# VH-VL binders against p56860: the designs that were tried, part 3

Target 1, 255 residues: p56860
Amino acid sequence: MMTAEVRTPEQGGGPLTTEPRAPRSAPGHADASAPAFGPETDPRDIIRWALAAHPDLLMPSAFNLNGVVLLDLAAQAGYRGEVVFVDTGYHFPETLATRDRLESRYPELTFVTLNAGASPDDGQTPPDLYASDPDACCAARKVDPLQRYLKEQGPSALLNARSRDQASTRADIPFVEEGGARRRVNPLAHWTREQLEAYAAEHDLPVNPLYFDGFLSIGCWPCTRAVKPGEDARAGRWAGKGKTECGLWQGENKL

## First folded at step 14 (VH-VL)

Design a2
Fold by ESMFold2, fold request of step 15:
Structure a2 (fold): chain C 255 residues (1-255), chain A 120 residues (1-120), chain B 109 residues (1-109)
Amino acid sequence: as target 1 above (255 residues)
Amino acid sequence: EVQLVESGGGVVQPGRSLRLSCAASGFTFSRYGMHWVRQAPGKGLEWVAVISYDGRNKYYADSVKGRFTISRDNSKNTLYLQMDSLRAEDTAVYYCAKDFYDLTRYFDYWGQGTLVTVSS
Amino acid sequence: SSELTQDPAVSVALGQTVRITCQGDSLESYYASWYQQKPGQAPVLVIYGENNRPSGIPDRFSGSSSGNTASLTITGAQAEDEADYYCYSRDSSGNWLYVFGGGTKLTVL
């Protein structure tokens, strides 16, 4: 059983007691409860709390509008860690160009590209799997590489760009999620599309060029289309397959 | 006012080369993607190539890939098209076009074009 | 690669409404933009995104899409609208490859 540091008493009490130095907690993880966050909480305050509680924090990103906004807010709040992107072999060239612009804009961050140089014909999945079983293709080329990396690195928390405008299943997203392999922090949980657009314009952020074509949630080219008027922002993903988001936010496949 | 002025067109024999230039003014050239679009006499439009704002990303139509090279010099506000191994089907008016942003399909300003004729 | 198909010519009476269509498999996933070209002139962008009009383009121009078809509609056609009209969109692959339709010559009678 480890005890406190040995100190000389201030007042002239009884005999001194000598105790060994107490062991320290594991580096980079604090046992702290999340504060009460609300819709008016500045996302940077949430990020600052997350950094203090989780120095091993990682940020996965696919560089959609909300991801770019989060990246800028995180850099302002003192994030200096990794931005983790999975190269599926099916990204739009515009998405890869956006990554390049963000790397140039934020030299203080480390951009990690998993499966760099991936291509549709690289043998990671059977030919035509993207068309015949998009969920299996996404699992193999996006979810599995990310999950392997997260298991290897073992972060205690992730910084995610989930917001109300991505999919209808995210309408009540909490700012902090428990109950998986790691805590998930959603600083933009209550931001609207209008707030994201206003922030990006005000700060002249690099955005995916497809944003100007009505692509409000951009995944890989086989499962992404322009959003029709009146549709949810995520409706352009998995068109014709009855799905508004991939399994990245569900179960053990959570980011 | 935004201006795009193409130059370098002319008559050339098949198999030879030409270099087109496009002088840009009236906007911050280094913030925008740039395109080349061509139009054979009496025919429709054909997209040829695009270059990103910083010159890092370049894409080509299949009809010109491997023969044409797009480039830019942001210090001179100039876009270029190096056209090698020219063929009769490359005969066209070549337009310089400004992207709305970078790597989009929206060309908000066009030059007047320069004629390239490939004939014996 | 993917083709965008347009009728070669369409006529409209002055003041009437005309629809110029563009068909292609890739239009199920990608919007088309529309360019107007008058004789001896460079093209001009008239519609981008689903139905956005650049500054200086009259409000009689509008765009729409359904299935594999994109449409440019001119309501109350005027003599100055006589021109060639081109749709422009991405092919169905993930590559950065864009194609123009063959063009439609609009004649205002």
Scores: ipSAE 0.433, ipTM 0.744, lowest interface PAE 3.2, mean pLDDT 81
Fold by ESMFold2, fold request of step 15:
Structure a2 (fold): chain C 255 residues (1-255), chain A 120 residues (1-120), chain B 109 residues (1-109)
Amino acid sequence: as target 1 above (255 residues)
Amino acid sequence: EVQLVESGGGVVQPGRSLRLSCAASGFTFSRYGMHWVRQAPGKGLEWVAVISYDGRNKYYADSVKGRFTISRDNSKNTLYLQMDSLRAEDTAVYYCAKDFYDLTRYFDYWGQGTLVTVSS
Amino acid sequence: SSELTQDPAVSVALGQTVRITCQGDSLESYYASWYQQKPGQAPVLVIYGENNRPSGIPDRFSGSSSGNTASLTITGAQAEDEADYYCYSRDSSGNWLYVFGGGTKLTVL
């Protein structure tokens, strides 16, 4: 890394000098700073930066529209790592079929299914927990398996598909989130639903068949319904429970 | 023009087997899910089976599970329904239906149907 | 199955409005699609999602839903609308299972 000379206020009127307090670290890990990304930045440039800065980058996905678009852009940008999906035992068959279609389309990626073979009756949670306490059910069947995997793998950053078409808590998503256990990179942070749909159509991407049935955000079948006219895209999640965001993006359960 | 042409219907005795075919043309067959739907004489429609675009995922109505097998040959643009252990209640016109995507409930094109009669 | 319930028959005077209904518990969570079948012909998709019309379907056909009921509305009914109409939708389970309603015969008087 090069150093630059700059006049410092603490030294007064002497010649301008650079006085770094510590040597700069090489790029590629927690020390690397993100470029100035903006709304017009090509998401692939953000992904290329993330790959260079974080060779251990991982991509979790539930294969919603955002995730499918991100996956295609990441493959184009040179991502060759893992796409990590958690089998909760409550996914729609259409969601599992979407995973299969994406696996066939991107043989250069490694699709990892956590908790493979999960079912509602596998004993991981009480039979009616999904209805009585969906947050606890999500914690046990989705959040905990993913957190265990991330602890074992130890990635310094995640590639996330968050965009402006998500719940209101995502309206001001930065391209790079600092803090927490790891850096989170959101290449689609400023893409709209319309841009995502246009991209998927242009590139003939596999999407969840339920999107044609009025589902705008698809989770597990007990907590997902078709979105009524005028509702937020995530209004169909956690029906009757007041939940608007999965715990993976909020609180201490952030990825 | 999208065309779906069913064949292989006929009269069979209970307990016998029959194989239906559906020849597809006018679209990229391998990009779409395909369905079988049947209609007993004087009755309504009954969905029978679906197969995903690549044949990996198959689902059946409870009335035919374990007796019917849906399959496809994308190199021949052909959908199949193998019907084993046929029963009198399987008597129907069998329609081949194109999904407008894959594994949806939206059938944008239908064949003319082929009649299967199960009679002793 | 019998999960989706339709009246067996309805009538409408030429030029008038008719609503064909489909009732089922799963319709709280899933939209119905609607198929038209004229005598001796294969069915034709007329409404998908809540109110999307495929190309070639006249705008007098519309769909709606409220609670556990889906409806197909035909405004300004014409003689050519005389047909059987089937709703088709998913059950509430996590399985890939879809069922037709029993069908409604529409007679245009």
Scores: ipSAE 0.501, ipTM 0.783, lowest interface PAE 2.7, mean pLDDT 82
Fold by OpenDDE, fold request of step 15:
Structure a2 (fold): chain C 255 residues (1-255), chain A 120 residues (1-120), chain B 109 residues (1-109)
Amino acid sequence: as target 1 above (255 residues)
Amino acid sequence: EVQLVESGGGVVQPGRSLRLSCAASGFTFSRYGMHWVRQAPGKGLEWVAVISYDGRNKYYADSVKGRFTISRDNSKNTLYLQMDSLRAEDTAVYYCAKDFYDLTRYFDYWGQGTLVTVSS
Amino acid sequence: SSELTQDPAVSVALGQTVRITCQGDSLESYYASWYQQKPGQAPVLVIYGENNRPSGIPDRFSGSSSGNTASLTITGAQAEDEADYYCYSRDSSGNWLYVFGGGTKLTVL
């Protein structure tokens, strides 16, 4: 097994181009009623708590590294619910294949693919909407389908794979978020990329192969590129478009 | 040691069909994507098709789409390429290539190839 | 469909450095892999990702990328390095096809 040693690019000290700090999206308010979790808290314990408090817990996923690790930890912690994926019609084949691998690996979980078989030409949106209006594209092809499903299912909480190490905009995410339609639990909030990678390797998890090609955060193919050494993991998302999030975690459409 | 052995090549007339096989050994075949790549005599490499580890995902080059079918039998550690409606331009050495993982852009092992000649 | 272009032929003196370049729009977003093919032999992976070498590949082989290009560099070319070299990456035009470059014949002088 050729372990693709992700050579950590040497931090060449290029000049800190002060790109204007994307407005600090107001971090979700920490739920004061949640247990005092800390950086040393086992994510599985957080998940166990979440399952006890919210038996109807659901897990949306796009099957990035964090998501894959979360799936394994959740399964170990006793999660037996749905893994909800939205087929935008613009996913990489590698992403769909990763989904399939995970589905095979975790038969105890129910994988749900919303809008399965979607394509750029399916009539849901103009085929080039991603270029002219990425926000509208994400709203129509990702956020709306997921929101509709979640409204129908009505979970009291979501299990999310977000971590502080993913982006500056996520630097202060709590373990448990309040606000919006339901609670959001982030068991991996304090896990670093290195920890995630090590865990995935140790447990031979099916990580999206694009990750090893520098796609540290993977979305739709028109709006995702590999990141360069020294860039934020999400720098490859909507690069050059002034967009940093898909809309799932912020604003009126917050999950 | 990883081994890939192609078979099924030969001389065939245009419009006919041929089925290639690739026998794999030395690795867990069912865990990896597999590819077909061909090379016309004196020409460059041309990607033909890919199949995911479980056979659920298949993709083809436009030049062969609708005519070729990639498949696999993981119980037999064998990759297949069904070639229908063969044309003269399909004449090539056909290589079986192991994906580095699944649907990556890397082939870490190749077979020695099997020659397919389409001629009248 | 996006194409990958290579110079059809390059030459290098023994012990010198040569760079083989692949150009294509997909390379702005995707890494390439490089394959060496000697006459009558199957291709061999020599570089993948930004600069990864498979086991058994000499350290004189290296990879780099810039803009819409990927490059294979041989530092200290040896006689046995005479071969055809192909880049390989994705067609990012929406058809999700993979594509090889046209190949570069390297002659070691």
Scores: ipSAE 0.124, ipTM 0.685, lowest interface PAE 2.3, mean pLDDT 89

Design a2
Fold by ESMFold2, fold request of step 15:
Structure a2 (fold): chain C 255 residues (1-255), chain A 120 residues (1-120), chain B 109 residues (1-109)
Amino acid sequence: as target 1 above (255 residues)
Amino acid sequence: EVQLVESGGGVVQPGRSLRLSCAASGFTFSRYGMHWVRQAPGKGLEWVAVISYDGRNKYYADSVKGRFTISRDNSKNTLYLQMDSLRAEDTAVYYCAKDFYDLTRYFDYWGQGTLVTVSS
Amino acid sequence: SSELTQDPAVSVALGQTVRITCQGDSLESYYASWYQQKPGQAPVLVIYGENNRPSGIPDRFSGSSSGNTASLTITGAQAEDEADYYCYSRDSSGNWLYVFGGGTKLTVL
């Protein structure tokens, strides 16, 4: 009998412009009072701790599989804050439809769309910039709006959907990253792609339809392709630019 | 058993309108995206339109954009295609097709089709 | 313009292997799915994603891709495999727009 399958992708878009992990802080900066979380810790317990420690907690998301699973776990754990999405004008229609489904599924959350109503022809960037300089286009349409919003809101922490299984560059992501402008909380740090897929299937979560087409990491359509057999999950992102996480556009992965 | 039954086809003159219906049964209609696909006599398949499971997202082939409207009534398990300003090249068998999820390209069940003939 | 091109016809001897190809620029970024249509019948999905078979599709059907070409392979072709085969994939424009190839008539000799 035919059964649709979901592959594990990293969050597409998601957190922007912050360090991949907090740099070494001055010796006197407290790491905070995070409990000793371990690989078997229920992500909801991590989220409940984060909510108690950071009432101003925000959740940026581009609604990849990790992000959708995090969103559901956060709602269960009592999160009632904002889910922040940046409309670049270049998202796949499937990504926008996924946002709409999640909004309907979680009426208790506030979905904030930055740059709402963006389109390729809205004059925010030159018409051909997405092709000639994708990094500059992404900086103007995604990175800058999110960074401005985070500066204006000033949250002390973010909920981030990153996991160690997404890429070799994330192999050492801790549950709680200290330093800088804000703490970053990674409740799914130790979840595998298989666990994420199993959770999404068990809970009938809305997922991006492109996951059924071999898209394991979904960004804007000019810079995203289906992952080929044997490739890393993020290999479909910026394949023509080299590394999967370097460059200005990758700043979103740091959160 | 999943069943999709199209109706509303017929012979019409150019510039006129038709409304196609597709009655669905044997599955939870409101959980899946739905598509219209057409096939001119003796010709290949052409995708026409899609509607998301809740009706909020609709997309059309360029050949029909602005003239055709896809819609659904989840309380009646029915998919619709309103076809306005019909042209001779719209002559085809119109198939209702079930997405195996929502807004994918994978149609796991098809109706038997309804013939629309636009003849001047 | 993201056109999918298929040869209009191909033949295979009973029990032999045949490949049906589909070419298009968008196939470098998007997999194709494959539909079988027998005369007077609605199409049937035979391959989705790169190489997944729906339940009820014989294991002699497989899919593959290389560069801008997608292929449907039938190993050990049977008389009942005689049909039209359509590839179907996304337009390269980024819009939600999908297009069928022109179709390939498979004749089993």
Scores: ipSAE 0.471, ipTM 0.767, lowest interface PAE 2.8, mean pLDDT 82
Fold by OpenDDE, fold request of step 15:
Structure a2 (fold): chain C 255 residues (1-255), chain A 120 residues (1-120), chain B 109 residues (1-109)
Amino acid sequence: as target 1 above (255 residues)
Amino acid sequence: EVQLVESGGGVVQPGRSLRLSCAASGFTFSRYGMHWVRQAPGKGLEWVAVISYDGRNKYYADSVKGRFTISRDNSKNTLYLQMDSLRAEDTAVYYCAKDFYDLTRYFDYWGQGTLVTVSS
Amino acid sequence: SSELTQDPAVSVALGQTVRITCQGDSLESYYASWYQQKPGQAPVLVIYGENNRPSGIPDRFSGSSSGNTASLTITGAQAEDEADYYCYSRDSSGNWLYVFGGGTKLTVL
């Protein structure tokens, strides 16, 4: 009857020396003024600056050519934040597929799809609102959801894929936009379409297949067509409806 | 060489189910969207369904919506079409078609098709 | 209309040029692709986009678009070109579907 004394190992709970969390060095008030960037400035350097100045930076995207290129550049520059996409319920299947490819390619980024599963018949808007009132449709299905999310997240800046070469209305877009709810950084402001295409090809980026069919700017399928040779890249957006922008970049709902 | 080989066709009674398969080879299956297209005897082509490269996005023709399910197993390089509640009007040669890329409007390769006959 | 319409049949003399046209509202916004189908065979892509030919497709095949139409042109028709030709594009009915034209039977005389 050998009573094996089960020596309960004294778990010496050594005091978790809570090493004093080194005081988060107050983010040095990076001089609130954006550096002088030029047309030859590497977009990655602009992004690095933006990340340093705005560590809470978010990147809205619709995964057009510019967006895909920006996403790759941002990842290279050390971006590890969210890529925010709004599912309007009217996106091309090709766009959603492009999103999915990008998500798979960049696991270091967090892809956020607002209103995931949206559809024309989801009850958010009348199914024909895109035809009767495109502004209202874009407001309800694109701008408002994004604004709500941005309000909730409260980023100090956005990383945007806009460039001067996209449309005549964007000819004067700066690298850094001040004012509004937050700063907007446009690293690709001076990149041409040719540069973007070359970069995308060189890096085998998953560009939306519709781009190669003349859809140089891709939004919702009811409001997007291919552009003809010589037309503005955004001429296919809301063609014939007197609308040129979705409302994200202008007016009271400006991001 | 790209090859698409459909199988699973046959004669079935109305209301029954049938599962078609398409075995793909000669390309990186997991990179491409896949489609089903059918052709009734002596009739034109009819698009049936599409599935994205990773299976996350699926779309169907209204004629088959709620009855047919497209799926894929990328590990097996195989496309599937589950056909439930079959009707006489579903009688057709069913082709699997490779998307040019992913959910484009172009099929660069087609299988030889498999015949599905729905009859009493 | 979400439909693509084609003439059911056209004929061309050997060595001559024929144009097969597809018409539909979706073609205002989208390019069509064209498929050749010979009797008892699977369809074959012959033209996609504005005027792209897959590898192996003869250069006598060309594509064009205008307004709500897309066209397949065969310049110098050969006997082997006798087939059914289908256009394919988006269905613009609101469900974001795809649609084929009704097909055109081309006879080479």
Scores: ipSAE 0.037, ipTM 0.638, lowest interface PAE 3.4, mean pLDDT 89
Fold by OpenDDE, fold request of step 15:
Structure a2 (fold): chain C 255 residues (1-255), chain A 120 residues (1-120), chain B 109 residues (1-109)
Amino acid sequence: as target 1 above (255 residues)
Amino acid sequence: EVQLVESGGGVVQPGRSLRLSCAASGFTFSRYGMHWVRQAPGKGLEWVAVISYDGRNKYYADSVKGRFTISRDNSKNTLYLQMDSLRAEDTAVYYCAKDFYDLTRYFDYWGQGTLVTVSS
Amino acid sequence: SSELTQDPAVSVALGQTVRITCQGDSLESYYASWYQQKPGQAPVLVIYGENNRPSGIPDRFSGSSSGNTASLTITGAQAEDEADYYCYSRDSSGNWLYVFGGGTKLTVL
């Protein structure tokens, strides 16, 4: 009757040596003046410069056409940082699906969703605030969460998808914006809508399907409609409310 | 050719459960959102549920929330609808419909439907 | 009650033009899609977006939108166009939902 000694496998729980995260070296304010970029400059070269000058670069995105194109170009240029998205609780399912597709397509990037799982009834704001005070709604649901995150992360620069063709208010957007809390890099500043569409098609990028349904600029569903033929691309944003921007790029809450 | 074939319909008593299936072919199933739409006898179309291409996002009509569960197996090219706590008002032909892309407002292909009858 | 409303029935003479209209608040912001359903058959997409026709749909079908309405127009109605027609769009009443219109039965005379 040979008593088979059941050798209890010693779970060698080796101590998870949390290697101390090397102190993030103070972002060397590379005082280096931005190179003279031009309309013919490859956006990837701009991104490469930005990465060299600002290794802590972050990319906020709402995954519009410009954002999707920028994301692809950034990945090609060697970006391996965070893509920061704010779930307002009012996004279209198509937008969330587009995020998920992008996340799947670019595993080398880290997708961060602030306030993931937000909803109109989550108590962050009154359910009808978007109608009664869209500025307050955007401040609470979009701007404040993003600002808090950026304050915590402290990036020295942002990679933005803004272009001159998006609105009259963006007609003079430079490749590099100085001042404020951090530098803003706009590699797509001179790309036209046609160029963006062509690039997206050529590279089979996962563009939000609402774009092809006339939603040329996509935000929260209560405050976004399809544009009519001949309207500005952003005419469908906060239509009838006298609001043209969410507050991220202007005023006291400028990123 | 795109094909959608529903199955699992039948007669069931109120309070019971039923599981519907939709077998998809002729397209890359894993790239598209899928929907369930129902039609009560002699009535109009009613949207029931949607699931994203990867199954991560699911949404339901208020009439079925908490009772129905949409799911999919992309390895089997199959869409499912688990129906619990069935009611008489759930009696309908149930269609699976292919989303134009993912969670859009367009159905470019429909199955022939399967009949569910809830009766005492 | 559906947030999209349609006339329950309309008639058109053979070869004439008919317009089926869908009305709802969501249509101010969102395009509708239109589905044709013949007796005992599954629905078929006939129009989506502003005025897009899927492959295989005759050019006599067209879509339009104005204010809080969407319309399907059949120019030169054929006998085979006799069917039920449903509009479909998004609910924007505070919780996003998809919704069908009540349907319109088209009779070709």
Scores: ipSAE 0.115, ipTM 0.691, lowest interface PAE 2.2, mean pLDDT 89

